# Designs tried in a protein design chat: VHH binders against Protein DOG1-like 4 (DOGL4). Part 163

Target 1, 232 residues: Protein DOG1-like 4 (DOGL4), of Arabidopsis thaliana (Mouse-ear cress) (q84jc2)
Amino acid sequence: MSKMRNLVEEKFLEFYESWVIQLELYLHQLLIAHNNNTMSETELRHLISKLTTHHKAYYTAKWAAIREDVLAFFGSVWLNPLENACSWLTGWKPSMVFRMVDRLRKSRVVLVEAQVKKLEELRVKTKFDEQKIEREMERYQVAMADRKMVELARLGCHVGGESVMVVEAAVRGLSMGLEKMVKAADCVRLKTLKGILDILTPPQCVEFLAAAATFQVQLRRWGNRRHYVTHS

## First folded at step 16 (VHH)

Design kf57 (from kf1 with T106P; framework vhh_7z1x_3)
Fold by ESMFold2-Fast, scan of step 16:
Structure kf57 (fold): chain B 232 residues (1-232), chain A 122 residues (1-122)
Amino acid sequence: as target 1 above (232 residues)
Amino acid sequence: QVQLVETGGGLVQPGGSLRLSCTASGFTFSSYVMSWVRQAPGKGLEWLSGISGSGGHTEYADSVKGRFTISRDNAKNTLYLQMNSLQPDDTAVYFCAKWDEYTGTPYEFDHWGQGTQVTVSS
């Protein structure tokens, strides 16, 4: 039902626009916290918790939406073409966050050797988890091709309106498989984010989250101004 | 060029009210999230409140929640902070601030006003 799909897309578009605005409001708080060395650990942890809760709220809303229409997340209407082009399995590629971590090493925020080692171990594990998901997606794509052949064979045994039901069953099977894969990818994203935040000190977490939010806001605004930027 | 000008500060007694204004020029005001930030004598910068470009989203620091209200008039390019139930601890220089994703540093606000002094004392 295209009407049901349109409703899911429209509701998530409204959610996402609000979510990104809230992210930028948190970014303003992170910018002040990053430039204020007099903030207590309790105050910094509270701000980090607000960002962590905000990201978890995104996945709560996303998982509810993909249960209804996972295909809405492949080529999402709430993302501009640039954001969609930078997407990996309906979201950010987990290993990309280590590029932001690498910038922390070049800033005035110094990582100790123990943190560097733990971050490298996390990077390797994250890359392994990404590759495992990519292999599973390939297996699902192969299984979808095999399933279509089986369903086409069944269509030869059923005539008329029954063929529509067989096609619908195949599409439902595809959607359920994609939902599992998207959730698996999102679990790697959340695990990677938590892992980084657990390794970093509160001031380093603030800088990391500020860098991540800055990238997300910049990418969205640049993509939305694509015509002006491209033709200037 | 971008300019932010704060006005409305002054001396007020505890429990009193003040309304701060920030007049913006040199950019599309309605496209930017704006923040109010203060600095008390001998203290660091403290973020107080922020508002989305449309005014539909607002956030407040716990220290001012329920006492301060942020608002904006995009037709007048003006940001406001209504301050009620003022306490001596609210004594500070108050700044409006803007961050630009293209021209600002990733880690600092790129544009600040000069600030307006608020003094809460008897």
Scores: ipSAE 0.722, ipTM 0.891, lowest interface PAE 1.2, mean pLDDT 85

Design kf58 (from kf1 with T106Y; framework vhh_7z1x_3)
Fold by ESMFold2-Fast, scan of step 16:
Structure kf58 (fold): chain B 232 residues (1-232), chain A 122 residues (1-122)
Amino acid sequence: as target 1 above (232 residues)
Amino acid sequence: QVQLVETGGGLVQPGGSLRLSCTASGFTFSSYVMSWVRQAPGKGLEWLSGISGSGGHTEYADSVKGRFTISRDNAKNTLYLQMNSLQPDDTAVYFCAKWDEYTGTYYEFDHWGQGTQVTVSS
């Protein structure tokens, strides 16, 4: 029973380690691009496209994995404790990326008022979609408690091999609900990312993506460093 | 103290080859993604190639793909760039670079080397 879960975790661990390494390689490119005013719009758009494709590849791999074992994504073995503590429904909280957008207002690359208005409208919509998912999570948790009670009653009525099948069916039912919820959260993440990139100019997109990648890499490094310090 | 020292530059004819080296000290070399970057006279910085800490992942700019090869020797704390089929447009100062979260600066590389001059001319 643990074999499929072990395989999913091992496969995604291998994928994620490679994915994060590639993100840092792209971060180096973004940092150079951000500090180079001689790059053409086509060169900047090409770099932005590489990052967009990279993020889409993550969700393609994640959605394949959650179909097999969504529970692997709650308390993921490929994330350190700090990364896990900062997770909202198995990933980044969509509204948090607007903090990175807010840094653009303080940089040398100025946002015009029309962009500020569109970003605020997107922030409000993202927060609304986020809260809708949180309400779904609450409903799921209540339903999960009810299902556990029902399954405990069913288990009490069975003797022998039949009880194993009942447990397996219950686990599958719970996992299906979590899969739908996680995929809904990931759709909000992708919509938010696309929305921001559609509003920003290519130089602003590079700066935003550099900030996002920097935060992700720093969070991983700081989590690994803190674990070492607290256990050394 | 982190230090990066680039060597191997010089004058070379079009179509020629050079191998650049970057010797690193003061940090755990194998734990860092490393990049090669160049700056031609009157131009901005251009990212050329990057390599993961283990050497298992490499990436190249389209302008050098197929001509340049990045590699590393973690036992020697040394990063390499093998440059083949050199063109006049490859004339630049070449730098190795690492990025370090310690600086707290989101948009800048830390610990650039002094650079090594590559001149491609007849």
Scores: ipSAE 0.720, ipTM 0.889, lowest interface PAE 1.2, mean pLDDT 84

Design kf6 (from kf1 with D100G; framework vhh_7z1x_3)
Fold by ESMFold2-Fast, scan of step 16:
Structure kf6 (fold): chain B 232 residues (1-232), chain A 122 residues (1-122)
Amino acid sequence: as target 1 above (232 residues)
Amino acid sequence: QVQLVETGGGLVQPGGSLRLSCTASGFTFSSYVMSWVRQAPGKGLEWLSGISGSGGHTEYADSVKGRFTISRDNAKNTLYLQMNSLQPDDTAVYFCAKWGEYTGTTYEFDHWGQGTQVTVSS
């Protein structure tokens, strides 16, 4: 018995593999820019813009895909088990990037007091938005345990056409709820990323984006190696 | 043990061509994005071009786009840079570079070749 993948999963797997390869190509550019003090601010801004556009392309493709099948993004086939284990509502947890910024401060990113204050304000706002989504997730889980949903689950899809229609409508409603929640989480991710890039200078943006891309590429490499060894 | 060895540099006149090679060993070459980087006299490191593990995706710096072509032969573990219409400003030491693993708090290439000198002059 073979496991089946739907067309949305197959198409997004192809997209994601290409997207990660391009991210690694941009990572190489960021690493060189980080070690080159002769680049103009215009050149650095151009590189930062390439990364920003690349991340926006991911969310454009993701939102098109979740409109068709949001459940494909929970336990995604294009992610290895380690990447899936580190996921929060189908992606990175927004507040985690501030730990990354803090580590950068120890390396080469020297932040002025005004930047530290703005980053702390952004961190607090991001945590607040994150908690709102977590409460929505809790409400969603509680709704799944509601007596009406429990009764629909017990009825099953084998009783008859009318029961099948009711179950299908309920599942459609649940999928729409998940789609809105995933989009809300992605909006917090994009707002957090934009906020950090707006606070940092171009050289600091390059360092931050290099750290973020390094983490993403490295996590994938570690998980892929372990997955191959475990399941070969 | 990871090794990257660049060859093919030399003296060439403006408008000339050179083909650089980088032979790789000690890792699964086809699994890594590879880059060509140069350092001109008195300048910092400049990223020139990158290529995906399969060779299906390439990127170029604006300074070399249309003049340089990156390619790879995974069966030979070799990376290439075909350089056409060479200019005096292309005079530099050329390196191939690989990044594949985070080494702590540094965000730099984990493996560099020792470089090959390209001089464009009459």
Scores: ipSAE 0.654, ipTM 0.867, lowest interface PAE 1.5, mean pLDDT 84

Design kf60 (from kf1 with Y107W; framework vhh_7z1x_3)
Fold by ESMFold2-Fast, scan of step 16:
Structure kf60 (fold): chain B 232 residues (1-232), chain A 122 residues (1-122)
Amino acid sequence: as target 1 above (232 residues)
Amino acid sequence: QVQLVETGGGLVQPGGSLRLSCTASGFTFSSYVMSWVRQAPGKGLEWLSGISGSGGHTEYADSVKGRFTISRDNAKNTLYLQMNSLQPDDTAVYFCAKWDEYTGTTWEFDHWGQGTQVTVSS
């Protein structure tokens, strides 16, 4: 129901606004840490852990929300149009984070050959997993054009109790398929982030996380500057 | 045109208190997360505290938690740091800072104040 959909959107909008504000607070800490050669490894690891926990909290909240209304995550009301335009299956495209990794090539702390090899292996694996999900999305879209869906859409043109129930059952089936694909994409995201952090040293992790947070915060600011709400 | 001006530093005895102020101009103050950062002699920059644009979210470094309080008055374009139970190790230059955008060459704040000196000594 529309009231239920609005509730999920309202709750996640409130969560997301708070989550992004906290991300920017962490970004300030990452920027200071990145430019501080006197910070201990223990202090750096603690900061990295705060960011890891913060991202884990996002996926905990997201998975609870998509169980109720996965469609809220396609064209999300808590994202501006620029953020929505940059989304791949309700979030960032996993292979894109390797662009942030490329920044480390210009760092004072140079990547060793063994790290470069492991990062390239992870990049290839991540792209493979992305392509697998994109093939599943294609199959989903083809299934939507299936004879059964066409017949259900035809029945939906008739307003009445029984036809409404049939349409609702079809929408539940479509939502379950989308939920499965979104969770698969999120698993690739989490595995990619964990893989990168496992390969990098603590100073390199700070630099990588600073790059990622900078991109996310700046993209939101650029998109928000484009839009105005007319005061009524 | 962006300016951040810190005031309120000085010499205090251990256990004393100071209130630092940062007056901002040249940008929409209430739209930005603001931070307090310090640099002690012979040390790198240390992040101390941050506050959201609305003031609804605050965060503190473990070294100052319970002793320092960050706040802001958006009507006055002013950021505050109330420092209580000051220790000799709090001796540093204190800066207010905002991050506006990525520069591409470094990962650091693009706008800083000039700083205010805090000296904790008997």
Scores: ipSAE 0.695, ipTM 0.875, lowest interface PAE 1.3, mean pLDDT 84

Design kf61 (from kf1 with Y107F; framework vhh_7z1x_3)
Fold by ESMFold2-Fast, scan of step 16:
Structure kf61 (fold): chain B 232 residues (1-232), chain A 122 residues (1-122)
Amino acid sequence: as target 1 above (232 residues)
Amino acid sequence: QVQLVETGGGLVQPGGSLRLSCTASGFTFSSYVMSWVRQAPGKGLEWLSGISGSGGHTEYADSVKGRFTISRDNAKNTLYLQMNSLQPDDTAVYFCAKWDEYTGTTFEFDHWGQGTQVTVSS
């Protein structure tokens, strides 16, 4: 059925469409930088800085939006169904990016032993932080399935005025809990991204960011093309 | 299927101007980010400018910012690069390029034009 978009969904959809277009413009720059060994370290660092600023802008906008309506980020209208299916707590799963880092071991710019050790330490820390958040989400889901919440939902179907106000208060509490968990997950994402970029050389950062942007843009295109397929 | 054809290159004096065109066919032109890239003799590829499908977003390399302007006419399936205040260092083959997908081998543009030569001679 048709779902009416609220103001938060409409504003973030406008933001996200613009943000992804800019990401693809940066991807074009990364593709050339990756294949050009004559770029200075200053030029490479400037490009990497553009990408890190761009990702930080996403989280700034996201955190403002989830303060208003965190539920907009669960089943997001600005994401196609394939992008939504690949989401973990409203975004990419932090440990997934180490799959892209593993690609660098087969590149022309190989990782040195000190980098391998630091990346493995970061991988372990990232997985630990993920598991901690997953435990918090499990507790949240148990609390939502709590007999008292089930009773409140049942009353909301029949009683009206007083029940409506109690249910609204409970829903506000649940939304605040989700907001905290989403922000915790986003903090792990940002720490993981920063950690990887701090360990890698500028050419390796360019290859990593090209891989990440490629995955994001390609996933969106694959999901969007599905909407034009003729159903038999 | 995808074809990109550049025109408008030539010989100009320092301080001169040229307008390059890239005519596209075989895909929905308005749906793709397009880029201008150049290669000077004996040097690697240099990304110059990119433009969103609608034309609402543009980006420029610092080396050309303020001198070059990228634009597109989606009704004509044509990409443009207006080049002003040309310098000897702008001498290169200029390509238009489109990225569609990762092929599993390298991070590269998958569709290129044939290029158009720009020579800035003093």
Scores: ipSAE 0.745, ipTM 0.907, lowest interface PAE 1.0, mean pLDDT 86

Design kf62 (from kf1 with Y107L; framework vhh_7z1x_3)
Fold by ESMFold2-Fast, scan of step 16:
Structure kf62 (fold): chain B 232 residues (1-232), chain A 122 residues (1-122)
Amino acid sequence: as target 1 above (232 residues)
Amino acid sequence: QVQLVETGGGLVQPGGSLRLSCTASGFTFSSYVMSWVRQAPGKGLEWLSGISGSGGHTEYADSVKGRFTISRDNAKNTLYLQMNSLQPDDTAVYFCAKWDEYTGTTLEFDHWGQGTQVTVSS
């Protein structure tokens, strides 16, 4: 079990490093596309498709990993402390992306009234879905703190096959509950991302994805630079 | 502070080859993804290829895939672009570029070289 857990962390660390490097390679393409008004709609859609496929690959790998060890995603070793501090249920907070859209709208992204209306409807639904998951997490934490779990924790201090197996079964049940909640949160993330991309034109999608990738890569660099300064 | 200097451009015949170099200074070269970008006369910027800091990851635009090879020598702080099977449509000024700043307002490369001219004609 512990070997499977260590292997999962090692494999996902390797995957994530590669995934972030590829994201930055796509960011460079997005920056050029954003500043080139001569690209065809087909070329822009192809680039957007590369980014959506890349994000789907992340969730495919993540869901495989959390099936084996969901706790690895709470305090992930492949994320720096700043990235971990900015996490909501093992990833970005879905409603955060609307603040990114609002920033771009004020300066450069010209949204028509119909798009503004659809984005507001999506924002409201996303916040509702977030709150529903937060309620579920609260119920989960209360269940963990109830008398039954306290009694099981007491049994865990005794050495013996029967009590150890009962505690292990309870821990597996808790992990399955966390896995379900993380997947629910990830579904909201993917649904929100797809919804935004469906509302935006291809040039607006490129600008949005460039802003999102810029923020993600820069947050990683800020956290890594601060860590090295502190330790060197 | 940050400087990028491209060299190696020139005049070549169709089907010929050139190797471009970009010498970097003022930053930790091995920590940055680097890109090659070109601008043909009267056209916008076109992204061609990118390479990870270690050199382990590379990406190419479809227009140059199989003909161009990006590489780097981190000990020399130098980025390379090996260009084979050159075509007249490859005529452009070639730039190396890096990105590392985010202010929430600018979605552009923050550091560019001055470029090196490549002309493909008979």
Scores: ipSAE 0.751, ipTM 0.904, lowest interface PAE 0.9, mean pLDDT 85

Design kf63 (from kf1 with E108P; framework vhh_7z1x_3)
Fold by ESMFold2-Fast, scan of step 16:
Structure kf63 (fold): chain B 232 residues (1-232), chain A 122 residues (1-122)
Amino acid sequence: as target 1 above (232 residues)
Amino acid sequence: QVQLVETGGGLVQPGGSLRLSCTASGFTFSSYVMSWVRQAPGKGLEWLSGISGSGGHTEYADSVKGRFTISRDNAKNTLYLQMNSLQPDDTAVYFCAKWDEYTGTTYPFDHWGQGTQVTVSS
């Protein structure tokens, strides 16, 4: 019996804590840049590049980790309960970012007609890809209840080589299916993020990235206050 | 009541050094990322450096990298900025800043100090 987290959970917890701290440092830069009209396009693009590189680094680390243990990403130990409650297939829900874009339009951002059309096209495409993955996850969950899986559960942990091997094979199959779905969801996230940044001007990108980082950091702070009080 | 008080500014010759301090009160200092920000005459706010709550992570603007060093003493609730090889274009009012929640205002940080003036001239 061990009280310790597995190696994948321990390593990703350490990575994620550092990643979130760096995101907050970038958020401070974005907030200042958003309120500074003297920054050049080159300076703004450099800051945007830092954020896109930072997000890509997250997915590089995540995909390496899920190759080893995809189940670590369902109910993740490095996320507080509030963050876990807001997760959709181990991360943010892609369509959520369009609510942030809508907020920008209602605030101080002037979007030209061509940008509005491209953002609407991207929103529809993102929603379609999101719903496709949701249908795949539903089919996966239904397959868990098939007669053979019920039979394996009923058999339990009976001593016998054949029973053990059949259960092990089933568990491996389940993990592989989840890994495929998580990667598909992450691809939609990356395509959605890139698509928005390609449509927006550099000042608009800074405002969008500031809104997104604010949401991530603030959600973590609210959830950590709740978790600390409840579980300390 | 959250309060930030910057000190250590003054007049210095090009190539000189200054150490700025920011004394914090009214919040759990070690739980917050802190930043140094400046405003030069006729310009907007410029972010210079940030430090994590533990002090384990630091970040610098390219304009000050290698010349400025950010540090903190959580036992004293104090943030520092060591400024070396000062240039005339470092002339500005220097602020320490804490962010708790972005409100969509002109000032992107919840709490600002009154600032400390740094003048670099020959």
Scores: ipSAE 0.644, ipTM 0.854, lowest interface PAE 1.6, mean pLDDT 84

Design kf64 (from kf1 with E108D; framework vhh_7z1x_3)
Fold by ESMFold2-Fast, scan of step 16:
Structure kf64 (fold): chain B 232 residues (1-232), chain A 122 residues (1-122)
Amino acid sequence: as target 1 above (232 residues)
Amino acid sequence: QVQLVETGGGLVQPGGSLRLSCTASGFTFSSYVMSWVRQAPGKGLEWLSGISGSGGHTEYADSVKGRFTISRDNAKNTLYLQMNSLQPDDTAVYFCAKWDEYTGTTYDFDHWGQGTQVTVSS
């Protein structure tokens, strides 16, 4: 049986496909900039600003969509199965970006001591915020097995009357809880990205953003090739 | 098996026009974002323009915006760059470029063409 898409899913699918295509166009610019030591700081900052604006546009669209239907972001129809399998609370796991930062240190000995210290402080803070959200999600999942939820599930078997209103109120409560957690996770993502970009020099920012965009585009290509051959 | 072949370069006077072509083989052309990149004598690589697989999205560097137009013909596996109002500073070797996969600890384009020389001089 085919899954029916709601309006939120259709609108965000259109948005996301366009957004990823634009990300890949920016990736090409980042790759050339990374290999060009003649670009001015102003030119590099302009390119970095394009990427930060692009990421902000994603979260603006996402938060509007989750206000209407947060469940659309759990098992998203605009993501292939590989992208969905790699998701942590509807997006990338915040601490993952420090793997990309670690590679900057290994490929080039260019980070100064002050940067290393600030990046480590940011890593610790990001991990703390991430664990706090993980504990909230665990409590949310346990609450699904709570006696009240089990009883509401039984009531949902009956058509009409007071039971329908009670079940609908519970479902709205569940959706609001998920929206809160998704927004909290997205805030950690945005703070982590901004923090890294604030610590790095413009050339280092370009290398970092190139690595991040490469991973995102590559993951989508790997998943799409497998999905295409099995479902086309 | 991936091949990119640029043609259409030459000598042109300031204010003139040229159209560059890049013929692609060995991959599903319509599935890839393609870029035009140039290298002027004594300078680094400069990204000029990019186009999505469908042709629905295009981007331009500020230095060429309003003067150059990128396009593609997926039926012919060909990428184009229409260059108008050419200036002496546009003198460079022009490359067609494709990115495919991460190759180690650095992130680079994995496929370039051989390049085509554009000289803008009176």
Scores: ipSAE 0.693, ipTM 0.875, lowest interface PAE 1.3, mean pLDDT 84

Design kf65 (from kf1 with E108S; framework vhh_7z1x_3)
Fold by ESMFold2-Fast, scan of step 16:
Structure kf65 (fold): chain B 232 residues (1-232), chain A 122 residues (1-122)
Amino acid sequence: as target 1 above (232 residues)
Amino acid sequence: QVQLVETGGGLVQPGGSLRLSCTASGFTFSSYVMSWVRQAPGKGLEWLSGISGSGGHTEYADSVKGRFTISRDNAKNTLYLQMNSLQPDDTAVYFCAKWDEYTGTTYSFDHWGQGTQVTVSS
């Protein structure tokens, strides 16, 4: 298990570093596209599709990894402390992207009334889905404190075949519960992203994706530069 | 502080080749993704190619795939663009560009070179 866990973490670290580099390459394309009013709708949609495919590739890799070791995603070794501090259920908080949408509305991008209405409906639904997941996590945490689970944790302090088997079964059950919850959160993230992109025009999608990619890249760079090596 | 200087442009006939260079100073060159961008007369900026800090990842616009090759020499703080099979519609000012996360402009490159003119004619 320890060996398998190390391989999962190492494999995802390698994947994530490559994925972030590719995101920054796409960011450069988005920045140019945003400042080019001569691009066709087809060209803009193609760029948007590349970003959408890139984000879907992340979740494909993540879900494969959490099936093997979901706990690797709580306090991830491929994320710096700042990125980890900003995480909600192993990723970005879905409602946070509406802050980026609000900046679009208040900047150079003009949203029509129909778009504003649809974005508000999506915002309300996204917050409802988040609260549902938060209640599920609360129920999960309460279940962890049940008398039976407390007893299983106590048994984990003993070295013996019976105790080891019982604790391993309990830990496996807890991991399966976390995996289900993480996937539920990721589904809300993907639905929210798709919903926003479906409402926005292609130029607005480019600006939104540029803002999102900028935030991810900046957060990683800020966190990495503020990290101090401890000599102990 | 940050400086990017492009060289290697000039007049070339259709089907010809040119190698552009961009010399960087004032920042840790190997830590940054770099891009080549062009602007043809009367048109907007067009992204052509990008390369990761290590050189391990490269991307190309469809208009230049198979004809242009991006590369870098981190020891010399230099970015390159090898341009083959040049066409009249490749006529443009070519810029190397770096995005700076600290300048406060989210929607544009903050650091550009001066540009180098490429003219493909006759």
Scores: ipSAE 0.699, ipTM 0.879, lowest interface PAE 1.3, mean pLDDT 84

Design kf66 (from kf1 with E108G; framework vhh_7z1x_3)
Fold by ESMFold2-Fast, scan of step 16:
Structure kf66 (fold): chain B 232 residues (1-232), chain A 122 residues (1-122)
Amino acid sequence: as target 1 above (232 residues)
Amino acid sequence: QVQLVETGGGLVQPGGSLRLSCTASGFTFSSYVMSWVRQAPGKGLEWLSGISGSGGHTEYADSVKGRFTISRDNAKNTLYLQMNSLQPDDTAVYFCAKWDEYTGTTYGFDHWGQGTQVTVSS
């Protein structure tokens, strides 16, 4: 008995493997652009646009997939165990990107006071949005422990078509709630990413995107090496 | 020990063609995205093209799209760059490069070849 993979999991696995390969191809471009001060603003903006489009394509595909099966994104088969352990509501925690922003404060390109102020305002708003989602998740988890849900789980332990149907209806209702929360978290991610890129200059955007892509690809490589190491 | 060695450069006339090779050793070649990068005299590094480990994904800089073709032969641990319709401004040292992970000091490629010189002139 192995875990059955449904069509949604198979399709998203194929999509994600292609998506992460393309991200690494863009990472190579970002690494060169970051270390090249002779690129024009037009060239830098074009590269930034490629990354922005790539991230939007991910959320387009993800939202289509969660409409079919949101639970596939909790313990995803296309992510290694390390990537899954580091997830917050099926993806990166929005406030984590401010670690990359803090790195920029120590770089060759100094952030001006107006940028620092706007980034701090964005950080506060991002934290507020995260806390709102965490409160909703807490309410969701409390509802799962509700006597009614406990009784449905007990009923599901009995062999019978009627009990199976009732449990399936409950699971569908739970999935709808999770879909709403995942989309809310993804909206915070996209707003945070857009907000940072709107505040930063093109060279600063390239450095930020290089840092973010480096972390994402490196985390995947670290997890894959540990997971697939057989005998040393 | 990771090694990358570029060959195939030389003098060519405008409109001509060259095929560059990069021989890789010391790692599982087929598992890594590989890139071609060049540096013209007095200029910074320019990324030209990249290819996935399987060869199923390729990407090109706008300056070379339609003229250059990246490919790989994983059985031979070799990366190629077919360069057609060469222009004088393609004159540069050409490097193959591999990225594995962030070293904790700067964001950049961790493995480079020694380079091969391409000169486009009459």
Scores: ipSAE 0.736, ipTM 0.902, lowest interface PAE 1.1, mean pLDDT 86

